# VHH binders against Flagellar brake protein YcgR (ycgR), part 110

Target 1, 263 residues: Flagellar brake protein YcgR (ycgR), of Thauera aminoaromatica (c4kar8)
Amino acid sequence: MAELSTPSPASPAPLDGGRGDELEKFTLRGARQILQLLQDLITHRGLITAHTGGGHSFMTAVLKVDEERGRVVLDPSPDPQANRRALAAPRLTCVTQLDGIRIQFPLVGLGEGQDKGRPALFAPLPAEMLRLQRREFYRLQVPLAHELSCLLKAEDLARKPVEVSARVIDIGAGGVAVVVPTGAAEFVIGGTLPACRLALPDGEPIELDLEVRNLNRQTQRNGTEQLRVGLRFAALPRAADTRIQRYIFKTERALNAKARGGL

## First folded at step 10 (VHH)

Design Q14 (from M11 with S30D; framework vhh_7n9e_1)
Fold by ESMFold2-Fast, scan of step 10:
Structure Q14 (fold): chain B 263 residues (1-263), chain A 119 residues (1-119)
Amino acid sequence: as target 1 above (263 residues)
Amino acid sequence: DVQLVESGGGLVQAGGSLRLSCAASGFTFDSYAMYWGRQAPGKGREWVSGISWGGGSTAYASSVKGRFTISRDNAKNTLYLQMNNLKPEDTALYYCAKQDYESGEFPYWGQGTQVTVSS
């Protein structure tokens, strides 16, 4: 049951350090590997969620790696308060994703200054970086053009059964993340949604049971609230697993071809 | 100020029952999913049960399913945990927790209430 307090795959929230021994096999400690991974984040312009503690975080990016001075240079937040919290924090926990692989690393001793005349944050190179390459932690960001949906069987606030068509925003071997309008249905972490229907391209919807693992509320640009629900596959049939893996592989292949100027 | 105050713990014999309460204040109680967690001496924190903001959905850890019942009274801003057929392994400090919609998790805010089950 400790797993219900661990963020779902692709969640921006950091993984618990109490599982350190289990995550050791996925932890990079070699200087060359760390430098290469940080450089990959720069090359791919990867956005990083930096957690400062107390539920606070801000978006940043690695601007460069200064190997000679043993430092990373980070993009400061446009919010001065976020930067002040970051500088006061004893530690930042940085979470990002590269090619569907979750990456997490600590930064200690954050300072501020200038990089080529622009404000910047500086920190010593991390001594370790977590790179989770387990099948269940990989998440494909679903292209909006695919209009992937999952019909959820849930209950509304009046305990009335409702069917909610949810947009799938990411998918992996272990589950999906979906978005629904606030108020469409009630959810609780650990709750089960039986006989939901996942609509993939090419074929009939897949009927499957889902377990709620994560709940976020977000305000959209138009002012409406939406709920992001992280859902784990429960008792996934082999045929369904095969179809999901085929969709993920085919979509990755197409996205990689587009990134290289092909389709 | 968010405040969660747990109560109702105590010493009980195996097979007995207790009802825990959590009095909530400082937030719109009926807009948040609520949870019970516990921590036994020398063990990590364990999720026990959860209930959605309107009470339409509940969830239980396998170790307590069928023995514990979570409920809420939104008019009183109070969360409950009815514990039946208590076992020595249920001995723990029990915490009330509020859903955090920013992190997507449920960090614990209360001081806890001690439950001790004798053999």
Scores: ipSAE 0.711, ipTM 0.919, lowest interface PAE 1.1, mean pLDDT 84

Design Q15 (from M11 with S30E; framework vhh_7n9e_1)
Fold by ESMFold2-Fast, scan of step 10:
Structure Q15 (fold): chain B 263 residues (1-263), chain A 119 residues (1-119)
Amino acid sequence: as target 1 above (263 residues)
Amino acid sequence: DVQLVESGGGLVQAGGSLRLSCAASGFTFESYAMYWGRQAPGKGREWVSGISWGGGSTAYASSVKGRFTISRDNAKNTLYLQMNNLKPEDTALYYCAKQDYESGEFPYWGQGTQVTVSS
């Protein structure tokens, strides 16, 4: 596949195997660290994308860690075919995120059975888990009160230029995720949006090129559709990188202070 | 049930052209961005090109940009890939693909159509 150097923490795709040596410092191999991380995924209701190979995957979650038997209990897919593919696979590659941090781990020896009378999948505890705390993989959930926006320069269905003001829902060193009304413009994964303008507090909008990395359609409670677009920063200037990092750090500090305050 | 059927591959000499087609059924074709991928023997899958649901936006891998053109006919539920100035390194099984918006993955790869570029 064409190499994409840094996947978003929100991306469900597994990291490239050729990066294994560079990722060793982010790999957890201690049994207690692995157990704690799996427990954190349970506590935070973390959804996991489990890749079974051949372009197939399914959504799951860790239901329980059975330390006595050295195994993890997973929520099966409602699709029986997905479960059959998972059981036949020599290895599952599980990808998720926790508090903006990308987590990836293998599961080998998947079996099926029941937990408390309900269908479940079982696997031995992974011997390693990747917990990727790299700057470019972190994503800040943008507070609604900040009303961050990005003016996208895109095209409509007739290939005519159109400008769309999109609400920024998360931001990291590598990009942003935005929401737009369905039908506002046309988007395709791999497409480049030139000269977009990111509005941050305390300054002029930042002009930058964005690449589309992900698309997801969402139906709102009122029946209208919104499109969630994941966008990567292409050739981000140093001054822009500095302003984005400053916003992220300042906002993280404020959110952490509020959370620790116990209010 | 989603079905994607690729056609139009064949044997061609370097510098030649081929036009691939993908017939789609079982979903609302005009509501989805569509993609072409390829896989050469002994290699992983490579993204080649994409086109938005209405055809207003397109994208290409750097290796094919300027040589390949993606298009679609929503009235016929058909995706196309016009391949010009073919090179031996373009030899691969070519697949039509649709993204699963819920998971973000591309689970609906078609059967594929073989493209072989000699010399």
Scores: ipSAE 0.597, ipTM 0.876, lowest interface PAE 1.5, mean pLDDT 82

Design Q16 (from M11 with Y32D; framework vhh_7n9e_1)
Fold by ESMFold2-Fast, scan of step 10:
Structure Q16 (fold): chain B 263 residues (1-263), chain A 119 residues (1-119)
Amino acid sequence: as target 1 above (263 residues)
Amino acid sequence: DVQLVESGGGLVQAGGSLRLSCAASGFTFSSDAMYWGRQAPGKGREWVSGISWGGGSTAYASSVKGRFTISRDNAKNTLYLQMNNLKPEDTALYYCAKQDYESGEFPYWGQGTQVTVSS
């Protein structure tokens, strides 16, 4: 781990622009590839977080690709101030997700007008798009009813080993996000947690090494904070990978069936 | 408002040592993990080291592990980086950084302190 400010693929935050070498192999520069990816975003009605700088962002979507004019048409924000900030910005950094794959691209030269009588924002087609297409970036929201837990091997204030039972809130091929009890242990991005145990339904716990990739604090209903920890699988045996994939597939299938009114 | 001010940089010969400091204000320092990053001329930012809020956990980039030591003094709201056996490749502007836990982003960076290592 060499990079700071690297969010999970599900995070709306942009990736650190200073690591071109790591991201170059995931960067699309072919005109046909860019057009196809933008069209996929339209087809799936993908919501885009557009960062205008200075900590400001707004939600948008690609409405249309004007191939003849070489430009993209975007849905303006219902907040006029957000649109004014976007138009004043020298560059927008757009972040979205398609089928669990993180997509990021710049837009420069933003303008405003109308498309078929409706307000719209326009920008030239991006010259490049980042597409992180690795399966390790997909995340499944874990149903509360599954009561998934991970026993973490961490350290306390005195650098002494402690074991912490953490609730798993999301899981992917590349890692998990967990909620840890207040005051239970210390965490730092880049830290390693060896020999942790992930409990999946209907099986023995999986022993695995985890690396801390993200920390977030969430305010609970009673006003107290809980710590959410993003953890990457440092190494994963084939058998463990197969069990995790099986759980993800089975749970997705069950959630999709429930959404359609299934049992 | 969060304020981070680095100091302690300078020009040093290869094999030498420097100790960087970061003075923090505008937040509860003892509740937040803290980080050091660096940026070499013409290159992007690189993570160097991190330390948890109480100092119980630390992490280091492979390139500096065994040579650098991160520490903190919560009573003084100060973060430190002890750099030993410096190499020309360590030449960079060194930044102190803090995460915004609600957003998960790193919007809080200091202005940096320059470290130049001559061979």
Scores: ipSAE 0.655, ipTM 0.894, lowest interface PAE 1.4, mean pLDDT 83

Design Q17 (from M11 with Y32H; framework vhh_7n9e_1)
Fold by ESMFold2-Fast, scan of step 10:
Structure Q17 (fold): chain B 263 residues (1-263), chain A 119 residues (1-119)
Amino acid sequence: as target 1 above (263 residues)
Amino acid sequence: DVQLVESGGGLVQAGGSLRLSCAASGFTFSSHAMYWGRQAPGKGREWVSGISWGGGSTAYASSVKGRFTISRDNAKNTLYLQMNNLKPEDTALYYCAKQDYESGEFPYWGQGTQVTVSS
């Protein structure tokens, strides 16, 4: 079910392997391409979310590629339990982003040791890497200061219409991801939310029909649950597409300028 | 340990009806959206329908909209699919599925129940 199992491309959650047929054209299998992409992750100091299964993950990074021995060297977690889970896992699913492009790859046969006297994790080079480089898969992480919201027209458990103001956490050419308080409304993958209103800077809210593409529920450390809803733009008007693209471009440029300025 | 067990399939003539059931255990059924998928011989798995955790929202593939009705009984941990006006193209193995909300993946599908629609 390709349509039922896809978090936002910018989400740390893994993309479903069952979508393999659709993702084949974005999958790198050439040894040179894989080595180059891993080296790009090193150069840009890309943070990687490594999923160990059972809802567990830890933050890591590629420290180096050992071409002679055909392996990658990863930064271990400061949490010993996370490292223990990783070593016990049959597979790690690694998810990262490079210049707005989602990158995902498996690692099998993880071991531990030292690299130049420092603790390290080792795994054979992946046989494949997913690189989603198309416009519709790019997602901008929305700065919290922008307070982007989308007014969702949904239904509650009694099938009564309800309006929910949801915070937009990422946005791309194909859709948005929003955060909704648990219990505010009911959602199902494949469901359509008509006449929702996306509030962007510079002008009136954009009226959009949205389709639910994924659901993720997380328990925060304070015990509250956060529901993340991935929404696809249905029948996007040309003027709306232009405003969304302009917002994405301006925000990326501003974020790049702040990174250069040290802010 | 998530368990999903489908039943209710069978052989039916075109234009006929069948009601599928899915018995769920090993998780809090009332907290999860549930889905029906199908796989026809020689084809990939196709999404058919979904229902939210409380039943307030439903969705259908365009190929079955208006003919199929998804429902659930949270007290019985059971998901249903009422299939009306069946067509030969509906011939498939029908699966019940649950999403893992943390990963966003669908790691478990039941064994399925076979639906065969003759012309």
Scores: ipSAE 0.614, ipTM 0.881, lowest interface PAE 1.4, mean pLDDT 82

Design Q18 (from M11 with A33G; framework vhh_7n9e_1)
Fold by ESMFold2-Fast, scan of step 10:
Parts: C-alpha cells; sequence; structure tokens
Structure Q18 (fold): chain B 263 residues (1-263), chain A 119 residues (1-119)
C-alpha cells in the first residue's frame, strides 16, 4: 500500500482535485499557469471529455481563451440534449490528456452564445487545474458499440484453468478495467494473468500479460452482481503499445469529430 | 464487527523461519480475498502477499517471492504466512488485511505482529 491514497487506476471516474494533500501538489492555481495550460490544449488540439453528472458526458475542446473577458470558449455538442444538460449542470468536470499527462479542471457558470457567427459555449476561467504528470492516470471510456473484450486466462473455483471473456470498460496507456461475470474465476490483487488476449476493432487480438491491481464488486440495477477488475499491462511490446495508443487516439478523435460535425 | 488478530511474530536470526497466523471473525471469511502487509520503522505500509477467497490464486511482492508462502484454512477462519530465509530488511510489523469489495479500499487491518530479524 502507498503511504498516501492514490487514485484507483481501475476507476473511470474523474479525480477530485480538491481532496487531500495527495493531489494538491499537482494542482495549478496561478492565473498565468492556467492560461498557459489552456493555450497548450488549444495548440495541441486537446480533446476534452466534459462530465455533467449523472453518468452523462460529451466531447468538446477549448476553441479560444478570451483573456480580456476572463473566459474560455468551448465547442458545443451537436447533440442538443448534451448541451442542455451541460447548461443545467452546476459544474462541468473536464478531463483531457496532453502528451500523456492527465489534466482535469472544473467549469462553473456555463453559458451559450455565438463566436464569429457559430454556436459556442462560454465559461469563466477555472480557478484551478489538476495536472498529473503520470500517463497511467488517463483513461478512455470504451464506447459500448466497440464491444471491446479481453480474454482472460485465470482459474475457476476448483483451481482449473478457465478462459473468461471480459468486457473492457476503460483503457489507458497503463492498463484496462474490465467487468467479469460473477463466479467465472478467482482473482487476487497483485496476481498475474499471463497470455491474455485484448481484442481491438482493427486487427488481430493482442497477447498481453496482465496484473490485477483492483477488485470492486458492483450490484447492477437488475440485482445481479458483477466484478470489476483493474488490470495493469505487466509487459507491453512496442508494437502492442503503439496499437493501443492508436486505438485510444483514433477513438477520441472520431468521437470528437462526429460530435463537432468535423474538424 | 470485523476483527483480525495476528500472531506468530518474534525475534529470529537471518536465514531463520517464522509462521504468522491471522484469526478472522465477524465476516464470511471464505468469501473474501485476504492480504498481508508490513510496516518497517519510519516507513509506510508495504504490500507483501495476497490470496483469493478460495485459495486458487496467490500473489507476492518481488522482495519476498520464493521465500514466503501465503495460505488459508477457511474451515478455521485463519490466514497464514510462512516466512523462510528471513533477512534483516524483513524486520517490520506484519498486518493481515481484508479488502472491502464495495469500495475497493482496505479499511480492515489487524493490530499487527512484530517480526525482528537480526544479522
Amino acid sequence: as target 1 above (263 residues)
Amino acid sequence: DVQLVESGGGLVQAGGSLRLSCAASGFTFSSYGMYWGRQAPGKGREWVSGISWGGGSTAYASSVKGRFTISRDNAKNTLYLQMNNLKPEDTALYYCAKQDYESGEFPYWGQGTQVTVSS
């Protein structure tokens, strides 16, 4: 166990930058630093997932920083419901990545209008931004339509080898989080699962060695129990790393381009 | 009320062996994975070993792999750690722990049993 509480690598949830000393050293509060980071996101065309609460989110980007008026200009969703939810939300939690660095910030007081004749969302500059210089903290929420799966090689109740097809719910540079059917296999934190197969939409399954980092039991709305398993890539060949990163980038870009009506 | 009580620690010379026990009560022992952690003087807690609910899967920190063996007796609600070829750097308070599956946290730890390895 770490001496300080660390964010779970299996969790798809945004990190709470306001909690405890663990994240404070990664929190930017200076106006100049915040402006510079937002400008870096614009320059590198950073894709942002904006969480509106209740499990809802949409893809956006910072289009402009209006320093004179102290506000950011954001790309609205082409989905009118997403924009209505965003405007009604007391706070947006924005999550993005810049060169493997996780960036998270709140936006409060969201409004709508036009920028150069095009629809836009506006918000005051955030008072704080979390900048985690650790690639493994960024996670792409896997679209259900992709039906991403990982074939796990584990042991069942009787210690017999079993293959379990697990649904991948999020993926990052350092690992995946999967959901396993209840009772299918035994897992232990720190345990290794050799020669698992990660199925990406484009190409052959990737053979990976995985390490169990987190276990979480969840009760679904229909009353069934399932096990959420956080898995770290224990050994990752360069070609596999490239394919995983390409999938993450391509998926984010495709979702953002579709949502924004093109780039 | 979850209770974990460790025992079996003591003073031993380098190269020696000890067997630690953890008596568990207040929960269905056979339904949960169990873990051993340790804390050396002036250091944070370090994960040492884990075992799945049925004993089918085990895991070890690289520093103890090949020297320590974790096991459990679900009929006796007892967790064990067999420690062989002990080194001075194994000196620590040893704790057993139960993970809370709902939160993923380790809120339940025992009081610990002291292991001191002299050179």
Scores: ipSAE 0.478, ipTM 0.829, lowest interface PAE 2.0, mean pLDDT 81

Design Q19 (from M11 with A33V; framework vhh_7n9e_1)
Fold by ESMFold2-Fast, scan of step 10:
Structure Q19 (fold): chain B 263 residues (1-263), chain A 119 residues (1-119)
Amino acid sequence: as target 1 above (263 residues)
Amino acid sequence: DVQLVESGGGLVQAGGSLRLSCAASGFTFSSYVMYWGRQAPGKGREWVSGISWGGGSTAYASSVKGRFTISRDNAKNTLYLQMNNLKPEDTALYYCAKQDYESGEFPYWGQGTQVTVSS
């Protein structure tokens, strides 16, 4: 994920873990749809993380769509090396969000020039854009006061079983995101954590199997590192699904009421 | 600069075996989760396997589970994929990838190594 609020737990992007056919439903190939989505990104000033290869990426934005010439105009990086890497790359993978919906698209044939006397990057319009709009991708940011936790059953660096109590930072119908201290356990995208326990307010912990979908490292203000782990519900009983949905709905309703109260 | 160089591909008959290698440089190899992915002609990229820092956690796509084994040698900065009982459907360009902890993804960066399985 490029941004904290663009989670896509069903896809191990940019590598597609055999999910190309499953993502077809969310792939835009119509020229009008692609143009409209690019214009929406311009209107909302959407920041785009462009992955150029070699572990490198830079922040950009769509400045305009040149429909007559069939190309997009992108904001270059203030770092000249990032721009050189982008121009040398055979393909850019662009990741962004619009209203919490993940958007991903490739750009091929990047060039440089000027737009209205200012440096710009140019690329042909993408033939495809991925727009993930599923209820499973909706995420409630968990209020800190709820102290929501998940007990993870994993392995440490010596391949020994370990139990890690992780703080839940967001939750949706399809999964949770948690934070753990760096080095507390070993995680790998696609790995399964069996018999974990999700503690929700009001009731006993829910026992469930979790699949690792993403891994982010974050540095705290005190210099300690934490690992943010995105976890998908591998199998969810109806009763557990109902409890999670009720928690999300109840919490959203309470947060909306509090925001309107202005207390 | 991060560099990943894949090797070990080739032409092999169905039922045969190959071992792929990925030589890593430009970063602390032992501090990153590593992955293998592949792309068949005319298809999207497919995740194949992943391995944690010390090898304590591994994961495999259902299509290769039981046939492929991912491993790493942190002293040699090398990632491996042992492929047994190869099928024509395994024909693809194979790439290794490093976990990107900033984005939360594992982007493909290399040229890959071609595996062709004949019937």
Scores: ipSAE 0.472, ipTM 0.840, lowest interface PAE 2.2, mean pLDDT 82

Design Q2 (from M11 with E105W; framework vhh_7n9e_1)
Fold by ESMFold2-Fast, scan of step 10:
Structure Q2 (fold): chain B 263 residues (1-263), chain A 119 residues (1-119)
Amino acid sequence: as target 1 above (263 residues)
Amino acid sequence: DVQLVESGGGLVQAGGSLRLSCAASGFTFSSYAMYWGRQAPGKGREWVSGISWGGGSTAYASSVKGRFTISRDNAKNTLYLQMNNLKPEDTALYYCAKQDYESGWFPYWGQGTQVTVSS
């Protein structure tokens, strides 16, 4: 599995079980909802951090949902010791995210075997799944009218510096997603973009260093190909963090008010 | 249809050099970012390096930065990793990986080539 997701908020620690009273409103218990969410994780190839207890974890993924047998099939760790810890654990706590939404679920009764002749881990379908948007993991979809942009410092084919004005499509406490025309510059996961400038509606642009975390290609309705670049804030001054969070809060509040009053 | 075949591994003394190759087929190589990863015995998989589709941007894990150089030859559909000043800690199975623009990651890797660095 890709290991670039582990060093930052991409794979957060499991939420405390003692907070169940506050998390109940975010918990899915319908069998069809659980099956659909697991299928979404398969479709989007969601990386899962499976916590086995005692501070141990490993990276996995849902390979298959076997509805007839009521079980999930998981990718085993390449580390045999991690698999032994998982099999011995009374419970796995699985943590992942999909489009900025934190997803957490328990797996109990883990077993091992084979799927299509390859080693696999099996567990009964979870009885519940937590689906939670939080400040740390939440991504605000930026209203088009706000015209948020980020001036990226990137490189071209000859490794020469170029500046690319990118539209910000979502923003959170940990980073932004931007769209750029394919061919404007080159990007690679793990690459660093120093001294970029994020323009918010209020005040001067914020200078910050960004790290590439995700790269997706999209074809727009007009046939134009775009690259969606997921970017992490590599270092963020407190004043910049405050401005970003203030923008997110104000915009979310305005959108929620509009949604509730929508007719 | 996608095939990635790694080669160039072997046994080398600490301080030595190796050049790994990855021969790619079954896709338009010049349209995809490419990556190198590794797995040491008893450890998880670790990202090592990446290169953009045209070679204009590269990235390295802190543990190899300054010692390893990633490159590509789009005319030959081949990815390279030049490894200099090798350390015993670099002993691992090295994998080539292709960007997946649907998921946004590089979820599956090739079969690998073994690198063993003796002290």
Scores: ipSAE 0.707, ipTM 0.917, lowest interface PAE 1.0, mean pLDDT 82

Design Q21 (from M11 with W53Y; framework vhh_7n9e_1)
Fold by ESMFold2-Fast, scan of step 10:
Structure Q21 (fold): chain B 263 residues (1-263), chain A 119 residues (1-119)
Amino acid sequence: as target 1 above (263 residues)
Amino acid sequence: DVQLVESGGGLVQAGGSLRLSCAASGFTFSSYAMYWGRQAPGKGREWVSGISYGGGSTAYASSVKGRFTISRDNAKNTLYLQMNNLKPEDTALYYCAKQDYESGEFPYWGQGTQVTVSS
């Protein structure tokens, strides 16, 4: 079973929606590290989604790195309109994946030309590349039978404090995803929810601060809407981290046993 | 067809103020959280601020907290960013953004408005 997952390279938003300094520890700015990562993308033939702004994007790949000229060579789109939009854009935001690790980087000053007599796109080497660690993307899908919940401290439309009991649908080392009815409370990416309570089967609820990282609205078959909220653990005490990891490992083993047993 | 049009940028001296606006169309503005991002030359996009659909919750990047204020007028389908005590480090192209709730992506970006802060 696919109880462990990493995000699709085509799915990640260029703007992570969290605090900027939270991504700093995952940001590479060393010239050698950037060159090595780009070379790894070439070696693994990684597909890249290049966002040109205004909701437009196209699929590309790094064909080679020209270290002498300090630039990267990209595969142009078979769609001429996509290439025109890319060339007109002040920047490209490139999103890809390497061994399940999400990689994002900007390209500024895109031009066109030829490589070995074939059309190609060129851009200066990026000054930075974001390489998100696998730990933040390790997701255990929580079995419905576990009835895992998290009591969220939020605000309603009148800015009054409310408590929302949310069902935990997935959990990882870096956070949880929960579902709440649409309109139960207001959420905004980057917002903090202090003193929330995560209920795990073994022991007292874990009190923790959560940061909103993602919002997804889902319409169910009966026409009702649910809001999926991605939440990051702001700071996790060692004891809480240990309990969460034990729950994840124990549940994963049980799910693997069930899958092999045909249950 | 989602459209976001930013305005209000310009050249200001350090310590000055600017108010940015984002005119939204093509969707039910009052049903979505809205965001401001920025991109300095040679840098990736940085999240700046966000506001919930009703305005009850706001969030700010640590670099702008206390200096910038995000607000919205749902009757006018307009998002605002009041920027005070501007610093040279705030020089960037500022973008209004809306998340696609189905995919979790931010495919809806405006063209941006340039803010230049001289020292």
Scores: ipSAE 0.522, ipTM 0.862, lowest interface PAE 1.9, mean pLDDT 82

Design Q22 (from M11 with W53F; framework vhh_7n9e_1)
Fold by ESMFold2-Fast, scan of step 10:
Structure Q22 (fold): chain B 263 residues (1-263), chain A 119 residues (1-119)
Amino acid sequence: as target 1 above (263 residues)
Amino acid sequence: DVQLVESGGGLVQAGGSLRLSCAASGFTFSSYAMYWGRQAPGKGREWVSGISFGGGSTAYASSVKGRFTISRDNAKNTLYLQMNNLKPEDTALYYCAKQDYESGEFPYWGQGTQVTVSS
């Protein structure tokens, strides 16, 4: 149907999980594995998009895991209406990402209460969690030192053509995520950005068409805001695909070698 | 208080046209990308179209491209969807939505406006 009815790997939108043979091998059902993954989300302060149905969602996070009571504690939305929708929903579909790996899980039986005197949402531990390590869902976090950029063709606030040099923050087989200053250009989910130029170290910039899949506002440590744009590769040529995969592989190898050397 | 109120739906025969409107209030309309989505009976939600905050960029689902035109009037805080050459498959409840920069998505709200296309 519509392209956005099939979420991109870079999108926080829900992916059908636990039903297909392809996804079964990425589904965690062991209690210890589920507890470890939830703890990893806490450790990395992972933001979770919780979908309540009817096109509604809110941002949350796992605050803690109560192993003895078999439940998770979630940060409620500052929007009371979002919390009411969540509590009324038969199921939440939670979507997040850790180190380029897409994670998705259901929560059923959501309740509200307090944790350490603060409002909180509670739910039983999920019976399953989807952890997608497929090539198309893997995202390499680009080292800042690489200074990877993508020159985007867009329109500015005056609706004039503009070229925006965007910093690439992650890259995968299916696309990139970039950051730009808020208000630098006009973006819309589903929009195409033709003839953009991705700069990789192995030669000439790769010219490619990009499709906007998500738009997030991110707050940096110094409190400044920037726009994160998730971009899907459209009709990627084989030579470009090979160069991107080579860059991902070489960078992952170098990062793994550095981490092991630092150990 | 953010409000989006859809209108303009109705019953129309295949090949006909309808113009949907979405009246927005409670936020700076001109600073947000806006979207149209729909949900057909027995099917999931489907994105239909989007327009950037200044109107310079638009996007359409492949199923409606060439038949639907999204537009906006920032002075009137109103979003439009001109639907031409309607097909029975366009029968759905249509929602307008505001870009949510926190979630990265565009959650739908309001009751929507019903479009029914007879064959």
Scores: ipSAE 0.647, ipTM 0.900, lowest interface PAE 1.3, mean pLDDT 83

